VHH binders against p49116. Designs and how they scored, part 32

Target 1, 238 residues: p49116
Amino acid sequence: EGPLLSDTHVTFKLTMPSPMPEYLNVHYICESASRLLFLSMHWARSIPAFQALGQDCNTSLVRACWNELFTLGLAQCAQVMSLSTILAAIVNHLQNSIQEDKLSGDRIKQVMEHIWKLQEFCNSMAKLDIDGYEYAYLKAIVLFSPDHPGLTSTSQIEKFQEKAQMELQDYVQKTYSEDTYRLARILVRLPALRLMSSNITEELFFTGLIGNVSIDSIIPYILKMETAEYNGQITGAS

## First folded at step 1 (VHH)

Design oc5 (framework vhh_ozoralizumab_d1)
Fold by ESMFold2-Fast, scan of step 1:
Structure oc5 (fold): chain B 238 residues (1-238), chain A 121 residues (1-121)
Amino acid sequence: as target 1 above (238 residues)
Amino acid sequence: EVQLVESGGGLVQPGGSLRLSCAASGFTFDDYAMYWVRQAPGKGLEWVSEISWSGDSTKYPDSVKGRFTISRDNAKNTLYLQMNSLRPEDTAVYYCAKDYSEYLGTSFDYRGQGTLVTVSS
């Protein structure tokens, strides 16, 4: 009966690997991205409404939306991650790949378009000065999306999404009472998340994963991870 | 998941020929440059050949130039290495390779399980 999210669900603190290398490399980028992914999935599994849907539904939802959650996390944590520096390094190496004929023109175009869409999204969120409560509810709206193919319990998922939308509206109206159109400006940004390819995100940020494992294959494992194991991943202790 | 499966290795006498194949899956093969690398007994990894995504350009070290030919069939997701005039020093495990990340300048970090080539009488 209570609110969908509590104050504990607003806290979203990314701990970066230390020290930062002088020159960015695939391992540092992958470790940073993995910490953000683990933080995002730990955030999702901590929501009582999410737990109530059951393990199979939880896995299906996260498999469908991990790229959207991850991208929201990149926008929220852009300063902590020095995301602009990471993307600049990727673009520089991508331009070198053009000179060396290492990637097809079609692949280069797809990757550049993805980076431009990611930069535009992060810039739009920064310009709107999205706060921690707004990010929490946007992530909840994305997580509780009833429209993904193959989902069961779609009516319950839809109710949780509507609850997230209502609580976001109440928060924005109370906190930014003078800005009548703020909610509309925030919500129209969400469709852009679905235009970004999860395969390209995986190639850019997760290539350094041991055993060449897919994000899809590790999602059930991450969702079952105990708090101690999770803390080890976000601090690099294990 | 990216999978690279090499085949075609075996025992051959000096001066002989072998053709290695690599079946690639789990990624869009025709978007990426591909490599052959080898590891001789008691030695480190040695780059053997490189082919562009299109197959239009190839590169070789002097040790194999003129003897080895890399090629690809993008329709079949298959990479080949034609090895001619084989020498005892060509004895090695041969790996089909792809970069972990083309976007970060990394080269041939991902390899298959390898295929053994032995050149001896």
Scores: ipSAE 0.513, ipTM 0.813, lowest interface PAE 1.6, mean pLDDT 88
Fold by OpenDDE, second read of step 2:
Structure oc5 (fold): chain B 238 residues (1-238), chain A 121 residues (1-121)
Amino acid sequence: as target 1 above (238 residues)
Amino acid sequence: EVQLVESGGGLVQPGGSLRLSCAASGFTFDDYAMYWVRQAPGKGLEWVSEISWSGDSTKYPDSVKGRFTISRDNAKNTLYLQMNSLRPEDTAVYYCAKDYSEYLGTSFDYRGQGTLVTVSS
């Protein structure tokens, strides 16, 4: 059996909507986020091991980890997305909601904390200077997580996760031989992903496009989309 | 999943009154401002009332101001709309709606199936 990931899985290029508006509106933010989500799912589809699990298991995995994958994608694409600017815009607009008593204090706190955690995570990843290979392997580790409830083929999923971890270890050892503890520093960032609320993420980044349809419900559709259809959907939504 | 179920609609004569109810589930009701919107036949969606998360503030368009009263019971996860002095032009399907914000929201995309109010002599 060959490696879990190849060089082709390292490429993760997000194309942003163009042109960027003078004022970041909900449509731009949601479109950008949707593109990232689609890219992330398409990336998962490109992994032979993922394909080998079958459609039902694939769907279940993505449903379980889409928020984590998305968040890793945010971190990886933070510069291209101008994520800090997006988050600032969201916070700024949230102030209006606060002033108009559209949200409770508790909800405001939850949302603000979530934004903070997102930014902090992305900053931490940037500080670590995570490269494309490391991101790919981290995504794989997150994707092939056997500890989500309701999964089938957990043994196989676990094997794939282990393989991803081993390959990451080998890569880090080879590429960063002088940094003995780099692997550990990278892996200890993963728990932060589990602190992120998928509901809040969905509301912040996807409400404008999906309406009352959940990300969970559209995941099967996204996973079945052809590349051409995907591109068409992106352009049509702008 | 967000669920909103409207009730209380019906046929009423001009000058009559109705009280609509909306049962909310699938989210923390008291975290969000709530809205009533309506859609008349052949017309677009129209905002008719807003209430803050706490219920302390309410807003109305001029078209219904002084006639309609929005209220909520957060303990029961229920939204209400008292409609008085009803007019034929108030005939519409009325929806309970949730929105996050003007910036982050979807302009009342979170709404129920609606309840029909018909004002006719």
Scores: ipSAE 0.631, ipTM 0.847, lowest interface PAE 0.6, mean pLDDT 91

Design oc6 (framework vhh_ozoralizumab_d1)
Fold by OpenDDE, second read of step 2:
Structure oc6 (fold): chain B 238 residues (1-238), chain A 121 residues (1-121)
Amino acid sequence: as target 1 above (238 residues)
Amino acid sequence: EVQLVESGGGLVQPGGSLRLSCAASGFTFDDYAMYWVRQAPGKGLEWVSEISWSGDSTKYPDSVKGRFTISRDNAKNTLYLQMNSLRPEDTAVYYCARHPYSGYDLPFQHRGQGTLVTVSS
């Protein structure tokens, strides 16, 4: 069998909504996040191994790891997204919520800690100067995680994850031969992803979703949608 | 998944009273301010009451102030709306709603299926 990923899977270009508003409102944040989510799902779809798992398994897999994929995407696209500005805007909204007793102190603490974790993770990735290939392989490793409950074809998923890990190892060895421990430094960042709450991520970035729609509920549709269709459905724009 | 289930609606005469209830699940109820909103036939959603996460603060629009009282029992994950001196213009589907984390322009994001209140002679 050929490699798990090709050069085509390295490209990960996020297009932001234009123009950027003077004030980053929930709609802009949600649109930006939605685009990133779609891009992440589309990326997953483009992997032959992912396709080989079948629709049901694919859906379950993405439901299990979408937050991690999304977070890696945030890190990778942090500059293009002006992530620091987005997070600052979110914090400002939260502060207003506190002043008006919209949220409990405990919940605010949880949310603020989550934001901190996101910032720290993204900063750590930036400090490591993770390149496009490394991000692609890391996303693959996260995507093909066999240890989520309720998954089918776990043996095959594990094989794909191993393949992703091996390819990453080979790439790092080849590209960064003078940095013997780079692979370890990169991989040790992955546990941080699982410390982050998908629920909080969803509430922070996807508040603009219509009604009681959850990311879990729309994942099957995202996986079947084209870019233009997705943008219209998620943001309510018709 | 966030679930809100409203109950207590019905037919009442002008000047009458009703008490609505909302059962919340799928989230930590006492972490969030809660709202009642209503939609009259042919009209958009209207905010009718707000209560802080702790229950210490309440807000009302002028249209219902002095007539409606919002309350909550955090131990029971339940929101209430006492409606007194009901008027025909209060006829609407009433929804329980949760405040979002961000964006004050989306106060009605999470809401239940609603309960119908009809005020008529």
Scores: ipSAE 0.726, ipTM 0.875, lowest interface PAE 0.6, mean pLDDT 91
Fold by ESMFold2-Fast, scan of step 1:
Structure oc6 (fold): chain B 238 residues (1-238), chain A 121 residues (1-121)
Amino acid sequence: as target 1 above (238 residues)
Amino acid sequence: EVQLVESGGGLVQPGGSLRLSCAASGFTFDDYAMYWVRQAPGKGLEWVSEISWSGDSTKYPDSVKGRFTISRDNAKNTLYLQMNSLRPEDTAVYYCARHPYSGYDLPFQHRGQGTLVTVSS
């Protein structure tokens, strides 16, 4: 019973590492991205409906959609992260790699297309002035996607997705009552998230963290981490 | 998941030769420049050779130039290092490494487990 999301699920506060360095480096980019990824996974874990699906289903859902959740988080936290500055630094390193034949023309094209899609997505969301409630429900719609291969409990997942859609509609109609088409403009942004390669996201943001493993492979371990471990209070992480 | 598996290391006498191989999987091999790097006991990582994504250009530091040859077989997703006229100073663990998309301060993040080369009598 009750709403799918509460006010606690609207709060999405990214704490950046130490003030942005004068020269961006992979450590700062990786740390920023890692914090956003962990925040996104802990956000998903906090949803009662998500917990009710059980551990195996939870792992499968997050493994399927982490890149979509991460990209929504990038858009939501773009100002806090100074994302445009990070992307400019990445493009500069890519251009240096091109000049020295470090990457094939095909790979360069794939990566540049990915960066362009990411920039356009974030710009579109910023132009629409998406608020925290709207982001929370968009993340819920993405999380409760019943159409990923290998999922069990697809009927229940679909019901939670429909509940997220209904609650988003109710919120938008009440809060933006004079903007009849706002909901449609927001929802048509979601398909673009599935066009973004998780492999390219890993290379752009997580090279310094994951090395030879994939985000998909570490998700089960992240989902098992306790809040105290994330905060570093027990494990001594700081 | 980037997988790089080195092989071909061993004990060799000064003046001898060895050929190292690296089997790559988990990425499109012919999209990336590849490297051989080594780490001698108690030393940091040292760049040994580089090959462009196509195989058309190679680079070497003066310490190995004329003795080592890097090559690749893009059809087999395999990188090679032919080492000739080996010296005791070439003793190290040799790693295969992929060019990072965004390396910044962490070059050779995508590397294998390494293969030990010992040059000694």
Scores: ipSAE 0.306, ipTM 0.751, lowest interface PAE 3.5, mean pLDDT 86

Design oc7 (framework vhh_ozoralizumab_d1)
Fold by ESMFold2-Fast, scan of step 1:
Structure oc7 (fold): chain B 238 residues (1-238), chain A 122 residues (1-122)
Amino acid sequence: as target 1 above (238 residues)
Amino acid sequence: EVQLVESGGGLVQPGGSLRLSCAASGFTFDDYAMYWVRQAPGKGLEWVSEISWSGDSTKYPDSVKGRFTISRDNAKNTLYLQMNSLRPEDTAVYYCARGLPYRSTSYYMDVRGQGTLVTVSS
């Protein structure tokens, strides 16, 4: 009964740290990224279908797809975040360090390629003018991926993914009825998310804020946070 | 998951020696410069040594230069710190750290492990 997502699940509002510093630093970038990550995980937690799968399955799903959810969130919130400015700052730091043998040539190339792929993905989503409903269903499609190793309840996960796909199709065909190929253009963008390294995303955005642990290690904690604790993390309030 | 596991600390008398090890996993070890840093009781983190990704270049602050030697075995994903002529002032928890130069113009050191305690006391 009923749709997979309600109107409350379409709403996705990121609150940035204020004020933006005169010079971008590790703290500002990590705090901004962590707010987006917490918003993304809270969004997933609020879906009744997600809750119905149970705590162990929920944790496994988010551990498997957090990078895809985060990247979709970066694309959706690119203007609010001034993402282009953040990426430019990261590139400048990287370029300044190249001459000191602090990173191998292979790793420098991997990080630069990752930044370029991220920029390309965000630009393609902006060019397609992806709306809030489309983003919500794309996030649901990647969240309810039945093909990750170690998952239980894979038949239920697959049913939820199919429901997300069907509701996205219905929405796009009704809302963009004059654009016959829009759904296909949107869906062919999704495989690029699987090619982006979660390890590089973690290094670029989350190092220094997570308290000496990996994102995989803290995901169960974040998913269990009370709403007040979550609000404290996204606003910096007591 | 990126893991750095320090070992080899213990109690030694002044003038003694210790060899610390750091076992790295969850990333391509030979892509990154590596660091040893320490934290004495009631003090902040202090940089102790640096080694380039290849092992071809090392750097030390004057406080340990000539006494400490950093080395790495990229085939074994292991970082080492040979500490000679130890002093009471060297008493600290020692951490290994991965260098992430693109995070900051002041080099960011990714400290993951619990560290290993070195106590120099008579």
Scores: ipSAE 0.434, ipTM 0.779, lowest interface PAE 2.1, mean pLDDT 86
Fold by OpenDDE, second read of step 2:
Parts: sequence; C-alpha cells; structure tokens
Structure oc7 (fold): chain B 238 residues (1-238), chain A 122 residues (1-122)
Amino acid sequence: as target 1 above (238 residues)
Amino acid sequence: EVQLVESGGGLVQPGGSLRLSCAASGFTFDDYAMYWVRQAPGKGLEWVSEISWSGDSTKYPDSVKGRFTISRDNAKNTLYLQMNSLRPEDTAVYYCARGLPYRSTSYYMDVRGQGTLVTVSS
C-alpha cells in the first residue's frame, strides 16, 4: 500500500471573496467560511483512503469531524482570512447586543468563550509554526477518528488514522530532526479541537447562509458538489 | 434540529383580534431574542415585533404599535403575538423567527417556521 497522503494533499489554498468590504458583514464572513468548509471537505474527498470507505461512511466521518476540520482550516488560513479581524468584529457586535438584550448573558458568555478558544488555538498553531504537511496529516488524523459513535468500518478507519500518525511522525523526524519533541507538541493540540462547540461555530460562521438548514444536513451534498457548482450556490448565482 | 411552529392564524373581521403562538424546539429558547415577521401577498418580509431574551423589552414598528403585543413564556418555549384592532392591511403570513445579533444596529433572523396565515376581511 502506498502512503495515505501525497504531496497533492498538502496544498490547501483558500480563495477569499473579493473585494473585501470596508466593513465586515455577515455575507462576507459566511461566504468565506463556506469556502473554507467546502475546501476542507473537498480535501477529504481527494484522499484515496477516504474514498475507499464508501459514501455512507465518508458522510458519517465528515459529519462527526467537520468542526474540527474547519477549525484546523481556520488556523491554517488565519492570515489569508484575516481571522483576527473577523473575530474582533464578531466580538464587537456581540458586545453591542448586550445592551439590547438580544442574547442572554449565558449565551454571550458561551459564545465569547468559544471565540477565545478559537483564537487561542489558532495562536498556538501559529506559535508552533505548523507547516503544510503537518496540517495535512493533522487533518487526516482528525478525519479518520474511529472513536465517534455510529461509525461503520471502524477497524479500517483506525488503520488509516494510524497510517496518518506514522507518516506525520516520519515527516517530523525527517524535517525537524533537531526538535525531538515536536511531534508530541503538535499532537497535544488536537484535544483542544474537541472542546469547541460545532453549534456555536455554525452560528458564528454560517447563520447567514444556511438559515434553517444545518451543516450536518448539507454535508452529503457538499461532498458531491464540484467547486464551481458550490461557489455558484453560495454566491446566489445559481 | 432547530424548529419553530406557528399557529393561531385564521380569518377575522376588521377590528377583530387574534392570538398567534409559536412553539420552539431544538435550541435554548431563552437565550435568544425572538421576532414576529409577516409577508403580505406580493410584498416583502416585514418586521412586526421584537422581544428580548428575557421578555423585559419589546419593540414594534409604527404600523402595529399599540395594536400588537409580543410576549413569551420561556418555561414553555413559546412565543406569542396578540393582535388587536386588526386591519385588512395586516393580512399576511406570519412567521416567528429567532434573532441573532450581528451588527451593532441590526440583527439576523436565521430560523423561522412555516408561518400561519392571517386574513383580515369583512
């Protein structure tokens, strides 16, 4: 068997909507997020091992880990997205809402904590200076997680995850031989992903586009869409 | 899954009254401001009422102010709209909607139900 990932899976280029508005608006944020989500799912779809699991299993995996994949994508694309600016804008809007009692104090706290976690995670990844290969392998490890409930082919999923981990280990050993504990430092960041609420992520980044439709419900369709088709839908062109 | 279900619509004569209800499920109801909006035939969506998450604050457009009253029972996850002194121009499909603040002076309604038809006619 060949490697789980190839050099083609390392490329992860997000194209932002243009032009950037003077004031960040919900449409811009949601479109940007949607593009990232699509890119992440398309990336997963491009992995032969992922394809080998079958459509049903693939869908289940993505449903289980889309928030984690998306968050890794945010971290990886933070500069291109101007993520700090986006989050700052969101925080500012939320703060203004306090005076108007549009959200409960508890909800505000939850959302703010989520944003904080997201910022901290992205910052931590930046501090580690995670490269494209490492991101690819981390995404693979997250994607092929066998510990989600309701999954089929768990043995095979586990095998793929192990393969991703081994390849990451080999890569880190080869590329960063002087840093003996780099692999461990990288892997210990993964638990932070599971502390993040998919519900809050969805609310923050996708509310303006999906309406009553959940990310969970549209995942099967996204996995079947081509880039051009998806872009047309999110821009309202089709 | 987030769901809103409106009820209470019907035919009423001008000057009459009607009370709409909206049952919420699939989310923490008392975390969100809620709204009533309406769409008349051939017209766009119109905001008709707002209530804060706690129920302590309400807002109305001039078109319905003094006639409509929004309220909520957070324990029952239910939103209400008491409509008095109804007019023919109030004829519309009425929707309850969950509000999400995003802009300093604006909000987004990301979820709403299928609506309930209110017809005011002699």
Scores: ipSAE 0.704, ipTM 0.875, lowest interface PAE 0.6, mean pLDDT 90

Design oc8 (framework vhh_ozoralizumab_d1)
Fold by ESMFold2-Fast, scan of step 1:
Structure oc8 (fold): chain B 238 residues (1-238), chain A 119 residues (1-119)
Amino acid sequence: as target 1 above (238 residues)
Amino acid sequence: EVQLVESGGGLVQPGGSLRLSCAASGFTFDDYAMYWVRQAPGKGLEWVSEISWSGDSTKYPDSVKGRFTISRDNAKNTLYLQMNSLRPEDTAVYYCAKVSRYTFGHDYRGQGTLVTVSS
């Protein structure tokens, strides 16, 4: 049939909260992360193939992969977010906590390892100079993952994933024709996304957002929001 | 529900002293670092001091170092800020704040207490 993604699905523009606070704080970090999460969810919902799977299946897919989508979004929007500045502030805070014995050493080690993995991932994507089309297809490959437990329609999901891989290959071959191994270098980065803990991502980026509920619990409600509510969350317009 | 209630603000002459208190409830006070922030009229929030969960470690910016002392009484769930050698530029609303465990800054602050340094 037609392509899995159209040009409209390549556009991924994060609007940062304004004004920039005089000091970096949890509210600013959580609001920025929230906007990226809603942008990512709206992006997924706009794909006709995703809609065609039905509400139960598409909700299960996003519950399984939101952390991978979010992390790809962090890498894609790292410059707009000043992500390196945010992560440096978090690391400095954690270093002070180690010296004070404020948190257990094991927990701090887990969080620091997560930040290191995130920095390494974002740096590798930056070194590869991943473009907007490549990010769109990488997100589609992650979204249409048939191997998460509890999924229905796994054969259809697998077909959509294969279609995403094929379209990415065609794009890279045409656009970066002299770099024979570019696709392999890009795809080998994806397994690292599954090593990152969604629980630690929630702690770092969503402490002020979710209150008494997990991201997993709110996903069905986000996916059912009206377009105006999505736009409000993406821009912070209320 | 997390609640922080500041007190002890008022009018004081330059060179004077004030002691601010913050009564904390709704969370395990002993598990969290705490800090004081202030906001001068028409200005943004400015970090003033931080204290570890145990009270063994404190941090200050150069603007207040040697003049302000942060302390806590974990048995009373109370945070303190002793302010000495006050200057007109210290005039601000002072807020008690609970530090986030894993991120920079705070997740809760109180309603604030006004400190006016004027002759």
Scores: ipSAE 0.006, ipTM 0.173, lowest interface PAE 9.7, mean pLDDT 82

Design oc9 (framework vhh_ozoralizumab_d1)
Fold by ESMFold2-Fast, scan of step 1:
Structure oc9 (fold): chain B 238 residues (1-238), chain A 120 residues (1-120)
Amino acid sequence: as target 1 above (238 residues)
Amino acid sequence: EVQLVESGGGLVQPGGSLRLSCAASGFTFDDYAMYWVRQAPGKGLEWVSEISWSGDSTKYPDSVKGRFTISRDNAKNTLYLQMNSLRPEDTAVYYCTTGYRLTYSRFDYRGQGTLVTVSS
């Protein structure tokens, strides 16, 4: 009956750790990424349709798509994060590692390809000038993906995905009425998200803060956080 | 889940030897350089050895050069530190760490460590 997403779901505001260090370090990168991850999980939890699927289904969906949600968040918040600066620092570190034989050639290639794909994705979204409403619905399409292995309630998930697609279509056609092919250009960007490895994303952004525990392992705990505890994670106190 | 588990520490007399091991799991061990670092009582972390992903190159600070030998067995996901001619100043908790996880330095991640005490 009502819309899948409300105006509150369009608002997506990342608060960066302060102050920014003079030279980027692993703690700053991982804290920034963790804030974005927590913000993305809280965004998903706030959707009534998502809650209606039940806790087990919610956990399975987020475990399956966190990397896609996180990557969309990186693109949306690229300017706030100074993502290009973070990636440049990582590439510099990688180039030094090549010279000192610190990382295998195969792994260097995999990581460089991942960084290239991430930069290409973020650049394509920036060139399209994707707005906050469009990002909200793209995240909803990714979240309500019925095709991940092991999911239950796939028919209901598919219905919510279709609703997200219909509402995105309505928005784009009304807001960008002169650009007949805008929706198609936006949607063809989504398959690239599934080509990016969640393991490499963890290695790039989460190694220093998460320690020995995978993102997959912490997702159930994040989804169960009380509102006050969640707010402490995404804003910090500094 | 990435895990590094150090073992082989103990009490040894000056001039003695110990072989430390580090069992690695949860990542592709043979893709990454590995390091041994130590922390003596009341002191900061000190880098004591480095080995390339292949095992073909090793590096040591002057404090342990000629006495310590780092090695790895990529088939067993295990890192080793052979310590010879041990001195009282080698007394420390020894940690293994992976060199390149893209966002942290060689000294940012370590396991629980293994205690080495060199005393009479």
Scores: ipSAE 0.181, ipTM 0.645, lowest interface PAE 4.1, mean pLDDT 85
Fold by OpenDDE, second read of step 2:
Structure oc9 (fold): chain B 238 residues (1-238), chain A 120 residues (1-120)
Amino acid sequence: as target 1 above (238 residues)
Amino acid sequence: EVQLVESGGGLVQPGGSLRLSCAASGFTFDDYAMYWVRQAPGKGLEWVSEISWSGDSTKYPDSVKGRFTISRDNAKNTLYLQMNSLRPEDTAVYYCTTGYRLTYSRFDYRGQGTLVTVSS
């Protein structure tokens, strides 16, 4: 069996909506986030091992880990997205909500803590100077996590995760031979992803979704989207 | 999943009163401000009341101010709208809405609504 990932899986290019508005409104944020989400899902779909698991298992996996994948994507695309500016805009909006007593103190705290965790994670990844290969393997490790409840084919998922881990190890040893503990430093960041609430992520970035649509509900649709449809949806959602 | 179920609508004569209820589920009710909106036939959605997460603050448009009273019971996850001195122009489908999801928009979630008809 060949490698889990190829060089084609290293490419992860996010295209932002254009033009950037003077004020980052909810539509811009939601569109940007949606593009990242779509890119992340389609990246997963491009992995042969992922395809081999079947549609039902694939959907279940993505439902379980979309927040982690999305967060890794945010970290990877932080500069292109101007993530700091986006988060600042979100915080500013939150402040307005606070002033109008639209949110409880507890909810405000939860949301602010989530934003903080997200910022810290992204900053930590930037500080580590994670490269495209490492991000790809980390995403694969997160994607092929067998420890989520309700998954089928857990044995295969575990094998794929192990393969991703091994390939990452090999890559790091080869590329960063002088940094003996780089692999450990990278992997130790993954637990931070599990501390982040998918619900809060959805609330922060995907408030512009029409109606009662949830990320969970649209995941199957995203996974079935053709590239052309993807592009069309991106342009139409603005 | 967020669910909002409105009830209490019906036919009433001008000058009459109705009390609407909204049962909320699928989110932490007391974390969010709640709203009532209405849609009259052939018209768009109109905001008719707002209540803070705690219930301490309420807001009304001039069209209903002094006649309508919004309230909430956080222990019961229920929103209320007391409507007094009803007018024919108050005829509409009334919806309960929540600020669930960081409310960039005023009305993200709403139920199926309850019809209020004011007619002689």
Scores: ipSAE 0.724, ipTM 0.886, lowest interface PAE 0.5, mean pLDDT 91

